# Miniprotein binders against Uncharacterized protein YPL067C, part 6

Target 1, 184 residues: Uncharacterized protein YPL067C, of Saccharomyces cerevisiae (q02754)
Amino acid sequence: GWKWEQIKEIIESGELARLKRSRQMTDKYHEHKKRTAGLDMNQYVLQKLGWSLDEPQLENAAAKAFSSSTLYAVRANDFPYNFEPGVVHLVLWSKVALPVHSPDKAVREAARARMNAFLQAQPLLRPLLSSGHVAWFVNYPELQSVARIFHAHVLLFFPRERYSAEQVKTTVDDILSHGFEPLA

## First folded at step 2 (miniprotein)

Design e02 (from D6 with K33E E37A E40L Q44F E47L R60L K67W A71L E74Y)
Fold by ESMFold2-Fast, scan of step 2:
Structure e02 (fold): chain B 184 residues (1-184), chain A 82 residues (1-82)
Amino acid sequence: as target 1 above (184 residues)
Amino acid sequence: SQEEVEELKELIERLRDEAEKLAEKGDTEAIEELKEAVELLRKFIELLARKGVDPETIKLLLELAEWLAELIRYLEEKAKSQ
């Protein structure tokens, strides 16, 4: 799998298509797609999250992204990419889209700053943030199975020599059960 | 029209899925044909722009087509390694 430093380099370079599921996980993904054939995947995800996106206050609200715990949800990625052991792959779903790939540089940088501020504010991520072991990316539209709902891949790296399996499990379970804290 | 725009988005998604399947089979000939289909898609998007579809929608469709072209190129190189 991709080593942590290589993952960060790929994200920084924008060559996101190189970040790919393992053959085994790709096979499971295709089998899952056969079982979900004919389903509107955007509606399926909304139902699974218990969400509605037709709220007027969400229009053009990128500056308010993550301001309330009702606007986002964090889940484990069911089909993780081919990363080295110790990388935990989460998906952050948001009702408010962040234009992180906008061709307008100012818009793009503001959106990316908002995401970085949100992750930097998380108490459960502080040790990993200090060591450079938190990264995120948003796939380009053609790489997204659920293109209408904004979602970011959040990667957490727990080097085995620094973290026990129990510590990793406790942190991940806390994130998945309690969620992330809203950005003030 | 709005209907044509939605049909194009669905086509782009189907082309992506087809490219992934063909790459798994190592079918480089079929991948070459998908690359040609993406170029035809770009020409159709340009036609929609001339018919007055809004610039923001055209920009999105062209970005989707360009990223699809890049994905197909990546998958083609990976398939050649098989």
Scores: ipSAE 0.000, ipTM 0.106, lowest interface PAE 19.1, mean pLDDT 71

Design e03 (from D6 with K33L E37F E40L Q44A K67L E70W A71I E74L)
Fold by ESMFold2-Fast, scan of step 2:
Structure e03 (fold): chain B 184 residues (1-184), chain A 82 residues (1-82)
Amino acid sequence: as target 1 above (184 residues)
Amino acid sequence: SQEEVEELKELIERLRDEAEKLAEKGDTEAIELLKEFVELLRKAIEELARKGVDPETIKRLLELAELLAWIIRLLEEKAKSQ
């Protein structure tokens, strides 16, 4: 699968279509799509997250993204992409959309800065952040199967020579159980 | 790889579905963005050709991308007229 440095290069260049599932995970994804054919995937995800997006005040809250733990959730990606061993693929769901692909440079930079600040503030990510082992990306919204709910792919790299499987599991379980800390 | 070819075909089908939904909502700005994305898909298909994917498969993918571009243009016209 893709090596960590290659993954970062692909994200930086914007060639996100090159990041792909393995054949095994693609087969599982297709089976899941068959099982969920005809379901409203936005409603499915909202039910799994226990969310409602009908609050009017969320419409203008982009600068307040991640300011409360009720506004986001982090989950494991059930169908991770074809990355080298040691890459953990998470999905960060947000009730507040961040315009990270805005054609307006100032808007795009502010949105990306907010995401970066949020991830940089996480105590559980600190060792990985210092070694350059945290990356994120957002697919084009118009092409997402869950297009109405903002979500970012968050990638954590635990090199096998530096982390045991037990240490990785402990850190990931902590993230999934307690979630990320809100950004002030 | 054949896997890459099949994933591109699936992405083209998804893009078609999203374009139809956006036209129904009257979101002409999003349709314009999808038109830009079709050009990126053509470039991705060209990359597959450079990686040695067979010419017949490349031709079929380019035909699908052209069909999608045509559909997006029609949906754009329809959305603006509604």
Scores: ipSAE 0.000, ipTM 0.095, lowest interface PAE 19.7, mean pLDDT 72

Design e04 (from D6 with E37I E40Y K43E Q44I E47W R60F L64A K67L)
Fold by ESMFold2-Fast, scan of step 2:
Structure e04 (fold): chain B 184 residues (1-184), chain A 82 residues (1-82)
Amino acid sequence: as target 1 above (184 residues)
Amino acid sequence: SQEEVEELKELIERLRDEAEKLAEKGDTEAIEKLKEIVEYLREIIEWLARKGVDPETIKFLLEAAELLAEAIRELEEKAKSQ
């Protein structure tokens, strides 16, 4: 799969479509889509996260994404992309959308700065952040089964020479159990 | 600003290049990503139109996006046949 440095280059260049699943994961994804063809996927995800979206709450929080732990959730990706061993693929779900692909440069940069500040503030990510082993991206928002709910892909790289499988599992389990800390 | 318009034109060129690579691969996940690219291109083009980019340029860009959408439909038909 994609090496960590290649992943960062792809994200920086904006060629996000180059990041894709292995054949096996693509097959599993299509089986899942067939099994869920009758479901409202936005409602399914909301139910799975235990969320209800309230437009007044979202409007009031629009400039303050990640300011409260009730506004986001981090989960493991059920269909990881084809990355080299040691890359952990998480999904960060947010009730507040960040316009990270806005055509307006100022809006786009502010949204990206907010996401970067949020991830940089996480104590559990500190060792990985210092070594450049945290990256994120948001897919372009078209024709996706959960397009109405903002979500970012968060990638953590644990080089095998530095981290045992047990250490990786402990850190990931800690993130998934406690979640990320609010930025505000 | 003019700089913002120029940056978005460069983004459109990069997205078109990526779309061409995905169309050559033609597998199911590539088709999914092509659909994402085409819709994003349409959003960028609509924004350019609202910023006053000339109608002839906008028409040309929309026609290019529609050609990509046609290629996607052809690839979907081919994938279903296999």
Scores: ipSAE 0.000, ipTM 0.205, lowest interface PAE 15.1, mean pLDDT 74

Design e05 (from D6 with E36W E37L E40F K43L Q44L E47Y)
Fold by ESMFold2-Fast, scan of step 2:
Structure e05 (fold): chain B 184 residues (1-184), chain A 82 residues (1-82)
Amino acid sequence: as target 1 above (184 residues)
Amino acid sequence: SQEEVEELKELIERLRDEAEKLAEKGDTEAIEKLKWLVEFLRLLIEYLARKGVDPETIKRLLELAEKLAEAIRELEEKAKSQ
């Protein structure tokens, strides 16, 4: 599958459509989608929250993202993409949406800065951050398999020559059990 | 509003049905995702309470969400034991 440097290049270029699930994962995804096809929460959530699309309000909401452990959750991706061995694919769910693809540059940059600050503050990610082995992306709406609630793909790369499978599992289990720390 | 309450009730019932189907398939990862969604539903109910929705209605919605969370937890344990 995609090598780590290729993944980072694709994310940086914004060509997210190039990232693909393996054939087996695509088949599993289609079966899952058949079972969950009736769940549509995006429009419901936006309407019930009464959220405005005004930039000042979005910036204030984005600044509050990840400020409490009850506002987000990190889970393993049920259907990971076709990445090389050693890439761990997590999904970060957030009750506060981050407009990381806003056509407004200031709004977009503020949202992306908040996400970067959140991930950079995580003690469990520190060794990977130091080696450039943490990346994230949010699929464009048309590419989202679950478009109902804000979620970001968080990729962690554990080079096989540096990390055993046991070490990777221990670190990932630690992240999933304790979660990420809130950003003040 | 009454229509909003009915819509949320319908969503909770749909999530209950989906959790049962996923447990039958042994899809524990998807069930774990549904557990997070229940937490989010509690936030939505709290938001409705702050917007002035009838306290009795909010209590009923919260009870439904609690029963859903319990059911999902039970199904998760059942699926993991398979």
Scores: ipSAE 0.000, ipTM 0.107, lowest interface PAE 18.8, mean pLDDT 69

Design e06 (from D6 with Q44A R60W E63L K67Y E70F A71L E74L)
Fold by ESMFold2-Fast, scan of step 2:
Structure e06 (fold): chain B 184 residues (1-184), chain A 82 residues (1-82)
Amino acid sequence: as target 1 above (184 residues)
Amino acid sequence: SQEEVEELKELIERLRDEAEKLAEKGDTEAIEKLKEEVEELRKAIEELARKGVDPETIKWLLLLAEYLAFLIRLLEEKAKSQ
């Protein structure tokens, strides 16, 4: 799979289409899609998250994405991409969309800064942040299967030489059970 | 068929690799040929969709073709700026 440094280069260059599942994971994903073929994927995800989107609440939250733990959720990616061993692939779902691909540079940069600030503020990510082992990306909207619900792919790299399998499991389980802290 | 889909994916990956290598050389004729091949790829993907290949597979093929088109546009801009 993609080495960590290569993943970061691909994300920075915007060549997100290069980030893909292995054939094994693609086959598993297609099999899953066959089982869910009659479902609206946006509704499927909302049901999985236990969410109901309310337009007035989304508008009220727009200036302060991630400001309350009720506005987002972090989950494991059931079909991770073909990354080297030690890369944990999470999905951060948000009721408030961040225009990280806006054609307006100022809007795009502000949205990306908000995401970076949110991840940088997480106590559980601090050791990985210090070593440059946290990255994120958002697929282009037209290419997303769940295009109407904002979600970012959050990648955590635990070099096998520095982290035992148990340490990785403990950290990931902690993130998934407690979630991320809101951004003030 | 599954074999046709896999062959098309491999072709797209080969064209991507060729485009990346050509960025170093600045060969405008090769860039023009790659543009034509990407247009042919889009038509082949549309034909697979008409033949009933599942929508998710078509989405992946279109994603790969769009990345190729993006890369070729960058190569064109670099060649024109030189």
Scores: ipSAE 0.000, ipTM 0.086, lowest interface PAE 17.9, mean pLDDT 70

Design e07 (from D6 with K33D E37M E40F Q44M E47F R60L K67M E74W)
Fold by ESMFold2-Fast, scan of step 2:
Structure e07 (fold): chain B 184 residues (1-184), chain A 82 residues (1-82)
Amino acid sequence: as target 1 above (184 residues)
Amino acid sequence: SQEEVEELKELIERLRDEAEKLAEKGDTEAIEDLKEMVEFLRKMIEFLARKGVDPETIKLLLELAEMLAEAIRWLEEKAKSQ
């Protein structure tokens, strides 16, 4: 699957369509889509997160994103992409949309800066951040099955030479149970 | 690949279905958002062409994007008539 350095290069270049599921995961995804073809995927995700769309959607709020733990949730990705062993694929769901693909450069840069500041502030990510082993991307809306709820793919790389499976599991479980800290 | 083209085609069909539902509800604001998404899709396809994705794939993606754009314009007019 994709090596970590290749993944970072693809994200930086914006060729996000190249980040795809393996044939095996693609087959599972197609079966899932057949079973869920009649479902409103936005509503389905909201139910799984315990959220309501009645909560504030802030259009001019890159600075407000992640300011309270009630505004976001981190979950494991059920259908991870074809990445090398050691890549953990998480999804960060946000009630506040970040316009990270805005055609307005200033808006786009502010949104991306907010996401970077949020991830940089996480104590649980410090060792990986220091090693360049944290990356994120947001699929273009056209490539999303859940286009109305902002979500970012957060990738954590635990090289197998440096981390045991037990250490990876412990760290991931800590992230999923405690969540991320709000950004002031 | 054929698989990648089929996956993208299915995603475009889902966006078309969403646009139809929004048009039935008269949600013109959400339809405007979908029109903006089509513009991002065109820019993405242009970027991929500059990076050397094969011409046949680019042509197919542009055709799919144009079909979606036409469908959205048609549905927008239908929504305005509600």
Scores: ipSAE 0.000, ipTM 0.092, lowest interface PAE 20.4, mean pLDDT 69

Design e08 (from D6 with K33Y E37L E40D Q44W R50E K67F E74Y K78E)
Fold by ESMFold2-Fast, scan of step 2:
Structure e08 (fold): chain B 184 residues (1-184), chain A 82 residues (1-82)
Amino acid sequence: as target 1 above (184 residues)
Amino acid sequence: SQEEVEELKELIERLRDEAEKLAEKGDTEAIEYLKELVEDLRKWIEELAEKGVDPETIKRLLELAEFLAEAIRYLEEEAKSQ
């Protein structure tokens, strides 16, 4: 599987397509067929999260991202990537999209800064943040299976020499049961 | 165990590919059998929960099984249309 340092290098270089597993063709086929049949993966995810996107996305809404616990949800990844042991793959779903790939540098940097500030503010992530064991990425739009709902992949690395399986389980269970704290 | 969890994930991936191939051939009987195998997977996931596999991993496996079940349901309809 991808080692942690390789994962960070891939994210930093923007070669996000390398992180996609060999199931991309299968996923595209199923997504196309579900949409054709009137069964939409976006709709399925909304139902699973208990969400209804009440209002159309508004301009300047990105500043509100993560400001309330009702605007986001963190879940375990349904289709985990082939990472080395100790890498936990979470998905952060947001009702408010962050334009992290905007061609406008100022917009892109502000969006990325918002995501970084959100993750840096999490008490449960403090030890991992200190050791450089938290990473995130957002797939380019053309690589997303669930394109209508903003989501970021959040990776947590618990090296086996520093963390027992029980410690990892406890931390991850806390994250999934309590969620992340809103950003002021 | 972690080994069983990884084997189950790989099995779900293989069954997804198999269902797609069977749908292209219009083999409705084989697709019906795959629906039964998905129920067996859910029982296996339940057994893993009883063995003490953590709730997060169990939730993840159940979600993978749900996605597989939905794909098979759609592919079954495709096969019937052949």
Scores: ipSAE 0.000, ipTM 0.076, lowest interface PAE 23.3, mean pLDDT 71

Design e09 (from D6 with E37V E40I Q44L E47I R60V K67I A71V)
Fold by ESMFold2-Fast, scan of step 2:
Structure e09 (fold): chain B 184 residues (1-184), chain A 82 residues (1-82)
Amino acid sequence: as target 1 above (184 residues)
Amino acid sequence: SQEEVEELKELIERLRDEAEKLAEKGDTEAIEKLKEVVEILRKLIEILARKGVDPETIKVLLELAEILAEVIRELEEKAKSQ
């Protein structure tokens, strides 16, 4: 699968379709079955998260993304991409959409700064942040299977030569059980 | 029941990722053994059907297992030819 340095280069260049390409056939199958089976993935995710999304709530809360633990949730990705061993693929779901792909540079940079500040403030991520082993991206709308709920892909890299499978499991379980801390 | 369904979906994706990795390394013996694992998956899906998981979900799981089997076959051929 994609090596960590290659993943970071792809994210920085904005060529996000390259990350999904190795999973393209699986993605096409799931999209096709969603349409034919009547499975609404947006409703499925909302039910799984225990959420109710109101359009006025999303609009009015934009400036307060991640300010309360009730506004987001972190989960393991059910369909991880083809990455090298040691890459953990999480999904950060948010009731507040961040315009990280806005054509307005100031809006785009502010949204990206908010996401970076949120991840950088996490005590559980500190060792990985120090070694450059945390990355994130938001797929362009046309690449999203769940297009109506804001979600970011959060990647954590645990090099096999430094971390055992048990240590990785312990850290990931800790993140999933305690969640991320709100950004004040 | 729903947790078991979710676990099987995750397992199918994990198996596909391992098959792609093994194909890249040219490990055709390990890829061949993954075909046997797919047959075990089909038996587990049958058990879920007997435990009362709805027919539409069972159909989706069986179709995913079939696609995984096809992908493993194609990756095996690709590894042997390169």
Scores: ipSAE 0.000, ipTM 0.086, lowest interface PAE 21.1, mean pLDDT 73

Design e10 (from D6 with E37W E40L Q44A E47L R60Y L64F K67L A71M)
Fold by ESMFold2-Fast, scan of step 2:
Structure e10 (fold): chain B 184 residues (1-184), chain A 82 residues (1-82)
Amino acid sequence: as target 1 above (184 residues)
Amino acid sequence: SQEEVEELKELIERLRDEAEKLAEKGDTEAIEKLKEWVELLRKAIELLARKGVDPETIKYLLEFAELLAEMIRELEEKAKSQ
C-alpha cells in the first residue's frame, strides 16, 4: 500500500484518483454495493447519521462549517484505501459544504483553511498533528459515490514502531465515541 | 467526454491482452513497460475525473489500474526469486 509520505504527496499534488483501495478491498466494496443495489446512497447515509433532509439554509455558509456538533459527524471508513499498516481512514460528514476545489483561489484557500483549523483544534489529534501524521482530502465531485452530502477523508497515521494496536484502538474509539469539538 | 472514455476502455483492453502476454514472459523489460503504461493510465484517469466523467466509470478504470499494478508487483517478486 501507499506509504504515509507518498499519501501526503499525492494529496498535495491533487492526484486524488491515485488513492485506491487494494484489489481485495475494492472487491469487498463492490460486494457491499451489490448487496445495497437499489438503495439511494445519499438517503442511506442520512439515515445512518440520523440527519434531516431539510438543511438547504446551511449550504452557502462555508464559514459556519463545524461551528456546532450537530452540523457534522465522524465515522470509520468501512472500506479503507490501500494504505500501509497504521493508517486509519475516517470520513468526516458535514451538512455544510466547503468549496475546497473552487476555481476561485481565495474561496478555495479559505475553505481549506477552515478544514485545517478544525482538525488542528482537536485535542484528540494533538500528538499526531505535532508529528505530521494527520492528512485530509475531499474527492473531486466526479469521484464521489455520495455526491450530495459533503464529506472529507481524514487519515491518521500511527507508526507501528511508536504505537501498539491497543493504543491505536483506544484513540480511534475515543474519536468515534466523543466526536470532534466544534470550531468557533 | 464519452469519446475519451471509450478510447481509454479500448486502451485498457489492449493493456489486459499485453499484460497477460508479458506475465507469461516475466522478463524485466516487460515489467518496466507495464509500469510505464500503468502510470500513463493513472494520469489519463485523473484528467477524465477532473473533466466530469461519472464516478462509476472512474472507479472501474481505477480498479483496472490497481489490478495491473498488483500483477506487476507479483511479476517483480517472481523475477527477483528466479
Scores: ipSAE 0.000, ipTM 0.127, lowest interface PAE 18.8, mean pLDDT 73

Design f02 (from F2 with T5V I7F W9V F52Y Y54I T56W V88T T90Y)
Fold by ESMFold2-Fast, scan of step 2:
Structure f02 (fold): chain B 184 residues (1-184), chain A 95 residues (1-95)
Amino acid sequence: as target 1 above (184 residues)
Amino acid sequence: DTEVVIFVVFTGSDPEDLKKIAEEIKRLVEEIAKRLGAEVEVTVTIEDGKIYIIVWATGLPDEARDELAKRIEEAIREIAEKYGLEVTVYVTVEE
């Protein structure tokens, strides 16, 4: 699978379509799609998160992204991409969309800065942030199975030479149970 | 150097027509990029009655990147109108 340096290069270049699931995970994904054929994936995810999209979008909403723990949720990705061992693939779901792919440079940069500020403020990510082992990306809408709900892929790299499987599990379980802290 | 990524989706119903349109779009995008001095790679995929176009352009000066993205988006929207197709255009400029 993709090595961490290559993953970061792909994300930074925007070549998101080149990222691939492993053959094994791709097979599981296809089986999942067969079992959920005819289901609205947006509704499925909302039910899984316990969310409702009935709330109106906030004006200047991007500036309010992640301002309250009720506006987002972090979960494990059920179908990880073909990454080297030690890469943990999380999905950050948000009721507030960030225009991270806006054709307007100022809008795009502000949205990306908001996401970066949010992740950089997380105490649980501090050691990984210091070593450059946190990355994120947002797929283009047409590549998303769940196009109506904003979500970012958050990748954490735990080099196997520095972290045991037990330490990785403990950190990931802590993130999933407590979640991320809101951004002021 | 600046990298420009353009993601485009056309929606249509006839697979044979979509293939011809996809080829026309690829040639047009490559021509625009060459005129602006960019090195370009274009990927066109057809699936589920849609044309997906991903344009990767590198080696472009900062002052020309917005012009490249603008011209490609305009050309793509004009092709969509010409063929009566729905189109979604996503433009990302990476420094």
Scores: ipSAE 0.000, ipTM 0.108, lowest interface PAE 18.1, mean pLDDT 70

Design f03 (from F2 with I7W W9L T43Y F52V Y54F T90I)
Fold by ESMFold2-Fast, scan of step 2:
Structure f03 (fold): chain B 184 residues (1-184), chain A 95 residues (1-95)
Amino acid sequence: as target 1 above (184 residues)
Amino acid sequence: DTEVTIWVLFTGSDPEDLKKIAEEIKRLVEEIAKRLGAEVEVYVTIEDGKIVIFVTATGLPDEARDELAKRIEEAIREIAEKYGLEVVVIVTVEE
């Protein structure tokens, strides 16, 4: 799979289409797609997250993305991409879309700064942040099977020589059970 | 069996033109795939003045997948130029 430094280079270059599932994960993903064929994937994800589309419009809430724990959820990616061992692939779902790919540079940079501030404020990510082992990306809208619900891929790297499988599991389980802290 | 997914986004403001362009692209993609011996599913949506196209091709050997993706990308860019539209084309090969 992709090595951590290569993953960061791909994200920085914007060549996100190069980040692909392994054959094994692709096969599992296709079986999942077959089992969920005919379902509205946006509705499927909302139901899985316990969210509702019958919520007030959030058009004026972009600057307040992540300001309340009710506006986002972090989950494990059931179909992680073809990354080297030690890369944990999470998905951060948000009711508030961040225009991280806006053609307007100021809008794009503000959205990316908000995401960076949110992740940098997480106590559970602090050791990985200090070692450069947290990365994120948002697929371009055209790459998203769930295009109407904003979601970011959050990657955590636990080098095998520095972390046991038990330590990785403990940290990931803590993140998934406690969630991320809101950004005031 | 490796799935090939091609993602295309067009931006435009005339709903009638977008509908015609979406159908033209769908027909063209299906024809290209058929000539290469591939089965394809083409999904076209129009959202917020944009055409979003998802192309899934199955049953292709690796060499034919790259050829299919290249021909579809070239054809879509030619249509975009014809109609004066901006287009983003991204190809994802599911491994």
Scores: ipSAE 0.000, ipTM 0.113, lowest interface PAE 18.1, mean pLDDT 69

Design f04 (from F2 with T5Y I7L W9Y F52L Y54W T56V T92V)
Fold by ESMFold2-Fast, scan of step 2:
Structure f04 (fold): chain B 184 residues (1-184), chain A 95 residues (1-95)
Amino acid sequence: as target 1 above (184 residues)
Amino acid sequence: DTEVYILVYFTGSDPEDLKKIAEEIKRLVEEIAKRLGAEVEVTVTIEDGKILIWVVATGLPDEARDELAKRIEEAIREIAEKYGLEVVVTVVVEE
């Protein structure tokens, strides 16, 4: 799969369509799509998260994204992309949309700064952040299967020579059970 | 086997027209692949104004992979013009 440095280069260059699932994972995703043909995926995801987007005061709240733990959820990606061993693929779902891309696909600096501040505030990510082993991206609208719910892909790299499988599992399980801390 | 992932995003589309468009795209993908000597399995889904198409082509010659992608994109753009819609098409070919 894609090596960590290559993944970062693809994200930085904006060639997000180059990121892809393995043959095996693509087959599983294809079968999932066949089973969910005609299903409202936005409603399906909301039900899985236990969410409602009609909560008061979500409009014009982009500057308050991640300010409360009730506004977001982090989950493992069920169909991760074709990345080298040690890359953990998470999805950060948010009730508050963060306008990451302009119409010309340039990254908006205010949105980038807020996401970076949020991830940098996470104690569990500190060692990975220090070694450049945390990356994130938001797919362009045309690449999103769930367009009405904001979500970012968060990638964590645990090089096998530095981390045992048990250490990786412990950290990931902690993130998934406790979630990320809200931005102060 | 050759896998082709196609994402078609229409702006200003009517949801009922998208079902009609999806059927036309499926038919054209099957026709194009057959003309290039391949048997295909095509899965089409519609989500939020997007049409997602997964194509598994068997028997497609290696030299025809780029031609398949090009012809599919051209056909989709012609459909968009027919319906008076702006379209963004992404075609990814996997081995």
Scores: ipSAE 0.000, ipTM 0.192, lowest interface PAE 15.2, mean pLDDT 74

Design f05 (from F2 with W9F T45W F52I T90L)
Fold by ESMFold2-Fast, scan of step 2:
Structure f05 (fold): chain B 184 residues (1-184), chain A 95 residues (1-95)
Amino acid sequence: as target 1 above (184 residues)
Amino acid sequence: DTEVTIIVFFTGSDPEDLKKIAEEIKRLVEEIAKRLGAEVEVTVWIEDGKIIIYVTATGLPDEARDELAKRIEEAIREIAEKYGLEVVVLVTVEE
């Protein structure tokens, strides 16, 4: 799978389609899609998250993203991409969209700054942030199977030389059970 | 049904030519896919002197998947020759 340095290079270059699942994981993903055939995937995800979106995501609401714990949820990616051992693949779901791919540079940069500020403020991510072991990306809309709900892929790298499998599990379980803290 | 994603990178030096080339490639990719019986979404943009194209095709048989990629690459190289440009094509097919 992709090494951590290569993953960061791919994200920075915008070549996001290169970040793909292994054949084995792709087979599992296709099997899952067959089982959910005929379902509205946006509605399926909302049901799994316990959410209801009564209104479309608000234009210019990006400044309010992550301001309350009710506006987002962090979950494990059930079908992670083909990354080296030690990479944990999470999905951050948000009721408020961040236009991180806006053609307007100022809008794009403000949205990306908001996401970076949110992740950098997380106490549970602090050791990984200091070592450059946190990265994120948002797939382009045309590549998304769940297009109506904003979601970012959050990657955490736990080098096997520094972290045991038990330590990784404990840290990930803490993140998933306690969640991320809101951004003021 | 087979879902396939293709990325194509094209490099040029003249901004006017890059815009015209991007428009020609998008049109040709849509035509090629239509002739092969696929439903496609084509997204194209110019970034750092490169033309980046994402093609998502649905309903494409296995034998036609290779033909789609081959014909797109051929069309891009023909456009490069027409404009007198060198081209680097990076094709990624997702199964």
Scores: ipSAE 0.000, ipTM 0.091, lowest interface PAE 20.4, mean pLDDT 69

